# Ledger of designs, part 7: VH-VL binders against Protein FAN (NSMAF)

Target 1, 98 residues: Protein FAN (NSMAF), of Homo sapiens (Human) (q92636r189to286)
Amino acid sequence: NISEKLHMECKAEMVTPLVTNPGHVCITDTNLYFQPLNGYPKPVVQITLQDVRRIYKRRHGLMPLGLEVFCTEDDLCSDIYLKFYEPQDRDDLYFYIA

## First folded at step 21 (VH-VL)

Design w1 (from j2 with light chain L95I)
Fold by ESMFold2, fold request of step 22:
Structure w1 (fold): chain C 98 residues (1-98), chain A 122 residues (1-122), chain B 106 residues (1-106)
Amino acid sequence: as target 1 above (98 residues)
Amino acid sequence: EVQLVESGGGLVQPGGSLRLSCAASGFTFSSYYMNWVRQAPGKGLEWVSAISGSGGSTYYADSVKGRFTISRDNSKNTLYLQMNSLRAEDTAVYYCAKGYDEVGDTYEFDYWGQGTMVTVSS
Amino acid sequence: DIQMTQSPSSLSASVGDRVTITCRASQRISEYLNWYQQKPGKAPKLLIYYASSLQSGVPSRFSGSGSGTDFTLTISSLQPEDFATYYCQQDWRYITFGQGTRLEIK
């Protein structure tokens, strides 16, 4: 009787210290998923929205394309850092998390 | 206190070249995007160019792309604009402006220099 | 490219008046809109960023509002030092300024 409702999906990149990995992001009523095209660091990165503690909008170059998500209250390193190709996709996904 | 001081403006013939400089102080220069914004006499503001804190990324308005080159020397806290193939429509006051801090989400210009005048005339 | 159109192009008002200046974007820009004041022979001064955030040191008689395509700058009670040209600037996709609004003494 319980099913997960998809809100949106789009292309994005996951930003890591070594590389920026293109992939596919989707958000449901309970989870944020990122599927990197190359499977690194794993085939699907999952974040439970209930665990999210902080989120920040970031800019890349001359466009507001970044979103940094923390499941911790004090850590300096985010649990996922996404760079979108379009500002509206970033803002739409932010809306579903916030 | 943040200070930005432009120099290198002057009179130049069409097709000529000039190099503008902007000396920066009072902030960690390498941590910020820097910009050139120009204003023709009696006209509005036009963004010209931007450069990332490291200098690794550069951006240009279509009106100057291919003719102007933005650069910076972080060891001298100095921003540059090399202007080649100058045209009459490039005549303006050129402002140096401090922009994005590479952390936040917005790109307002919170500090500006006094400007340096470039006149392109035969 | 995103074009920014300010209205009116010029405006006359008296000290003590409430003044509203409008800026319209050619496409949606969320709240990524900044306002500047420029006096003759001077560099622009930042007033408002992100549609409605007041820059430090700017008098509280200045306020900004709007989202999407339509934005306003309001001066609640004009002072003699407020007669200047005002510019909006979007930062949603690259950087574009409006053409300016000149606020003059009536």
Scores: ipSAE 0.707, ipTM 0.904, lowest interface PAE 1.0, mean pLDDT 92
Fold by ESMFold2, fold request of step 22:
Structure w1 (fold): chain C 98 residues (1-98), chain A 122 residues (1-122), chain B 106 residues (1-106)
Amino acid sequence: as target 1 above (98 residues)
Amino acid sequence: EVQLVESGGGLVQPGGSLRLSCAASGFTFSSYYMNWVRQAPGKGLEWVSAISGSGGSTYYADSVKGRFTISRDNSKNTLYLQMNSLRAEDTAVYYCAKGYDEVGDTYEFDYWGQGTMVTVSS
Amino acid sequence: DIQMTQSPSSLSASVGDRVTITCRASQRISEYLNWYQQKPGKAPKLLIYYASSLQSGVPSRFSGSGSGTDFTLTISSLQPEDFATYYCQQDWRYITFGQGTRLEIK
């Protein structure tokens, strides 16, 4: 949508039960997008921010790099799990969701 | 109640080796990152090493990389620090500390042992 | 590597005084800052985590504030048992401690 206002983009990894996919995360005033790196066969993930119900900050090792986003109130499995390379990028993206 | 008890400290010559142990009780040991933090006499605190709950990930301060090895035995609820190639600057009280719960976002040390003294001198 | 600098290095205060101790990070660390109290011959004790969250069992006269690079530990009414050295510790990128602030009661 050309009327969307881009807030931020950065590199991240999408963590799934079977595989970790490096790519780019982008957040606008209405959506969160994850685009796998070019040449990876995974589709773009899109989450409408209005559908977000829970979001949790997570730590990976000795740095606070993880973000779990749920579009449900009670599910144990997140709709997307992002691992950032820099903690500031994680916190910046959290700011635009929360 | 959480309890951490360090042992294995003592006097050792430069270049020598020593193994520290920390017996843990009162919490699910395998669910937490465990740490060694040291304090030279009259000085401040220095983080030394950390290990994940499973033991699969280890971390070291630059001052000890290549000389110290952290490990754990979850069946014995025990944390270890193997210290090789010891130097005078390694002289310190070594504390065992309970850290990250592998769920949250913060890495505070909520429980500490009483410490064990390591002295490196000839 | 993030350097943590505490100020002052030492201070004296009277029972009942309001005491502040500061901690400055060499780069921005958001609110990822913890405070500890250490009495002579004892292990450190956690007081405050995540800049301002009071650890269970810690007296309410202790409080923490700050974000970014500048953080403050406050004791609102100093008690005789508060004689100790206080350390800050960042958990934004690995782990580093400040050099400590020694609080002596007059």
Scores: ipSAE 0.700, ipTM 0.900, lowest interface PAE 1.0, mean pLDDT 92
Fold by OpenDDE, fold request of step 22:
Structure w1 (fold): chain C 98 residues (1-98), chain A 122 residues (1-122), chain B 106 residues (1-106)
Amino acid sequence: as target 1 above (98 residues)
Amino acid sequence: EVQLVESGGGLVQPGGSLRLSCAASGFTFSSYYMNWVRQAPGKGLEWVSAISGSGGSTYYADSVKGRFTISRDNSKNTLYLQMNSLRAEDTAVYYCAKGYDEVGDTYEFDYWGQGTMVTVSS
Amino acid sequence: DIQMTQSPSSLSASVGDRVTITCRASQRISEYLNWYQQKPGKAPKLLIYYASSLQSGVPSRFSGSGSGTDFTLTISSLQPEDFATYYCQQDWRYITFGQGTRLEIK
């Protein structure tokens, strides 16, 4: 959407019970996007920020690199876990969602 | 009540080996990272190694990489530290310390054992 | 590696005094900073976690503040049992400790 205002973009991984996919995260004033490099589960995962009901900071190993984003939809597939490569990227993204 | 009890310390010659144990109780052991932290006589604290709740991930300080191996047996609520190729500078009190919950975000050591002394000397 | 530097390395004070210990990180670590107390021959004890959160069971005279690179541990009114060595510890990138601050009775 060309009317969206870009806040941040960075590299990250989307972690699911079956697979971890590297890709890019992009957050605007209205949506959170994840684009996996391999196009799975789809070319672009989109979450409307208004649908986010809660977000949690998580550690990965000895670094604070994780975010769990829960949406209002009853669809379990709407929830995502993002793992960042830099803890500052994690905190920056959290700032725009929380 | 959370309890951590270290054992296995003692006197060993340089190049020797030693295996430390830490018996844990009072919490869901497998849900927490566990750590070894050491303190040389009259010196400060130094993080040595960490292991995830499942044991699938291990971490080491550069000073002990390739020589020390951390492991755990969750069925026995026990943490281990296998120390090989010991050096004089490894002489220290070794503490086991409870790390963060797998669902947490901070990594503070909220519980410590009383430590076990390891002396490496010829 | 992130280096943690405490100031001062040693301090003399009297019972009832207000005591302040500082800890500086070599890079920004947000609020991922913890404080410990250690008495001779004893294991460390957690006092403060995440820069300013008081650990359960710790007296309210202990407090922590700061974010980024500069942090402070404050004891509002020093008690006899507070004479000990204090350490800061970061958990932003792996784990490192400050060199310690020894608090002695004047």
Scores: ipSAE 0.846, ipTM 0.942, lowest interface PAE 0.5, mean pLDDT 95
Fold by OpenDDE, fold request of step 22:
Structure w1 (fold): chain C 98 residues (1-98), chain A 122 residues (1-122), chain B 106 residues (1-106)
Amino acid sequence: as target 1 above (98 residues)
Amino acid sequence: EVQLVESGGGLVQPGGSLRLSCAASGFTFSSYYMNWVRQAPGKGLEWVSAISGSGGSTYYADSVKGRFTISRDNSKNTLYLQMNSLRAEDTAVYYCAKGYDEVGDTYEFDYWGQGTMVTVSS
Amino acid sequence: DIQMTQSPSSLSASVGDRVTITCRASQRISEYLNWYQQKPGKAPKLLIYYASSLQSGVPSRFSGSGSGTDFTLTISSLQPEDFATYYCQQDWRYITFGQGTRLEIK
């Protein structure tokens, strides 16, 4: 959407029970996007920020690298877990969602 | 109440090996990261190693990589530290320390054992 | 690696005094900083976590503050049982401790 205002973008991984996929995270004033490099599970995962019910900071090992995002949509697949490569990227993204 | 009890410390020559144990009780052991932290006589604290609740992930300080191996037996609520190729600078009290629950975001050591002394000397 | 530097390394104080210990990180660590108390021959005890959260059971005279690189542990009114060594510890990137601050009776 051309009218969206970009807040930030960074590299990250989307963690699922079956696989962890590297990709790019992009957050605008209205949406959170994840684009996996391999196009799985979808070419682009989109979450409307207004649909976010709760977001949790999660630790991955010995670094605070995770975000768990829960949505109000009926689609249970709308919930995502993102693992960042830098703790600061995680906190920056959290700032725009929370 | 949470209890951590270390054992296995003692005197060993340089190049020798030693295996430390930590018996845990009072909490769901397999749900928490566990750690070894050491303290040389009259010195400060140094993190040595960590292991995830399942044991699937292990971490080491650079000073012990390749020489020490952390492991756990959740059926026995026991944490281990296999120490090989020991050096004089490994002389320290070794503490077992409870780490975080994977649902958390911070990594503080809320419970510690009383430690076991390891002395590496000729 | 992140280096933690405490100041002072040692200090003397009297019962009832207000005491402050500082800890500086070599890089920004947000609020991922914890404080411990250690008495001779004993294991460390957690006092403060996440920069300013008081651990359960710890007296309210202990408090922590700071964010980024500079942090402070404060004892509002020193008690006899507070003479000990204090350590800061970061958990922003792996785990490292400050060198410790020894608090002695004047």
Scores: ipSAE 0.851, ipTM 0.943, lowest interface PAE 0.5, mean pLDDT 95
Fold by OpenDDE, look of step 21:
Structure w1 (fold): chain C 98 residues (1-98), chain A 122 residues (1-122), chain B 106 residues (1-106)
Amino acid sequence: as target 1 above (98 residues)
Amino acid sequence: EVQLVESGGGLVQPGGSLRLSCAASGFTFSSYYMNWVRQAPGKGLEWVSAISGSGGSTYYADSVKGRFTISRDNSKNTLYLQMNSLRAEDTAVYYCAKGYDEVGDTYEFDYWGQGTMVTVSS
Amino acid sequence: DIQMTQSPSSLSASVGDRVTITCRASQRISEYLNWYQQKPGKAPKLLIYYASSLQSGVPSRFSGSGSGTDFTLTISSLQPEDFATYYCQQDWRYITFGQGTRLEIK
């Protein structure tokens, strides 16, 4: 949507129980987008920011690189889990979602 | 009550080997990263190595890479540090320290053992 | 890697004094900074985590502040049992400690 205001773009990985996919993260004033490089599971994963109910910072090894996003109140599984290459990118994205 | 008890320290010659152990109790051992932190006599603290709860991931300070190996036996609630090719500068009190669980974001050492002394000298 | 520099390396103070120890990181580390107390012949004890969170069981006279590169540990009113060595530690990128600050009785 060309009417959306872009806040941030960065490289990241989407982590699932079966596979980790590298891609690109984009956050606007209304949506969070993840575009995997391999087009799987779909060309673009979209989350409306208004649907976000919980977001958690997670650690990967000895670096704070993860974000877990929930769009439901009671589900134990996140809607998207993102792993960043730089801790600052994670914290910057968290700032626009939280 | 959380308890960490180190053992295995002693006197060894340069180039020698030594294996340290840390017996853990009072918490779900396999859920937490575990660490070794050392302190040379009269000096500060130096992080040495870390291992994930499952043991699948290990990390080392540059000063010990290729010489030290961290491992764990979750069935025995025990952490290990195999030290090979020991040098004089490895002389220190070695502490085992409890790290974070994989649902956390911070990595503070909330529990420490009493330490075991390792002396490398000819 | 990230270097942590404490100031001062040592200081003398009296019971009842307000004491401040500083820790500077070589790069921004957000609030991923912890403080420890160590007494001679004993293991370190966690005081503060995530820059300003007080560890359970630690007296309220201890407090931490700061974000980015500059951090402070404050003891509002020094008690006899507070004379010890204090260390800061970052967990933003792996783990490194400051060189320590020795707090001795004047």
Scores: ipSAE 0.842, ipTM 0.941, lowest interface PAE 0.5, mean pLDDT 95

Design w1 (from j2 with light chain L95I)
Fold by ESMFold2, look of step 21:
Structure w1 (fold): chain C 98 residues (1-98), chain A 122 residues (1-122), chain B 106 residues (1-106)
Amino acid sequence: as target 1 above (98 residues)
Amino acid sequence: EVQLVESGGGLVQPGGSLRLSCAASGFTFSSYYMNWVRQAPGKGLEWVSAISGSGGSTYYADSVKGRFTISRDNSKNTLYLQMNSLRAEDTAVYYCAKGYDEVGDTYEFDYWGQGTMVTVSS
Amino acid sequence: DIQMTQSPSSLSASVGDRVTITCRASQRISEYLNWYQQKPGKAPKLLIYYASSLQSGVPSRFSGSGSGTDFTLTISSLQPEDFATYYCQQDWRYITFGQGTRLEIK
C-alpha cells in the first residue's frame, strides 16, 4: 500500500529444520518480508507485523544473530526464523517489530 | 547443583604438551557451550576457547589457535583442552566455565570450576 | 576484536561507601556486557549479565547500567566481603574481558 514505509533491508538467512536459505529481509511499518536468493524455488515470505505474538532473540555461536518470530501464542514452530550476518542488523530488525 | 572440576595441570617445559580435563555434573552437559578461560598469575582473565554442546563447532582465541584443541565427551560429561607447543606465556590457572545454553541470547559464564594450574618453565 | 577498558585500575574505599567502576568498549556492543567478582584464590563469580540484570543470589547493593560503549558497576554500600577484583566481559562478538579493577577495603 502507498502508506507502507520502508524501515530497513539487509541480507539474512531463513533457518528451517532441514536447510538454511540465504536471501534478503525487508521490514516496513506494516510487514516483514523475506525474499530467497535467486535459484531457490521458494516463495517470498510475508508476515503482517500486527499478527506477531512472540519474538525471541537467539544466539548463533559466539554472536547474537538469530531472531524467531511467532504469529501464535502456543505453536512450538516459529513462522520465520532468521539468522543475520551482523548482530546490529538483527537488533535493528527486532526494534522495528517489538 | 552445578559442579565443574578441572584436572591435569602441572609443570611442563616449553614446547611440551598437556591435556586438561573438566568433569561436569548437575546440568544437561550436552545442551551447553563449554569454555576454557585462563588467568596468568597476578593478571586478568583471558577467554581461550569454546565448544558447542554437540562438539560440532569450536572457537579459539588468536593467541592459542593451531596449538590448543578443545573437545568434549558427552557420554562422560567431560570437557578437554589439549595444549601443544606450550610457551611461557601459557602459564596460568585454567578455568572451565559453563556458557551459552543454545536457547538464549547471552553468553555469560554462570558457573566456573576451581581452576587447574599450568606452569611452563624450563 | 573488541577491547574492554576498565577504570580505575584499583581503588580503596571504606565500608559503607558507594563505589563505581566503569568499563568502556572499543565499539558499540548494545547491552552485551557482564560483570564478575573474583576473590584471591577463587574462581570468578557472575554478578550482572546483559548490562543490568542481577544474577540470582547476588546482593541487591550491586547494580549495573549502561548501553553502547560505556558501562558502570555500582556497589551502593560497600561491605567487607566486597573486597575483590571486578571484571567486565562483552559477548557481542566473541568474548573479551576487561583488565580488571582491584577494590581494596580500607
Scores: ipSAE 0.721, ipTM 0.903, lowest interface PAE 0.9, mean pLDDT 92

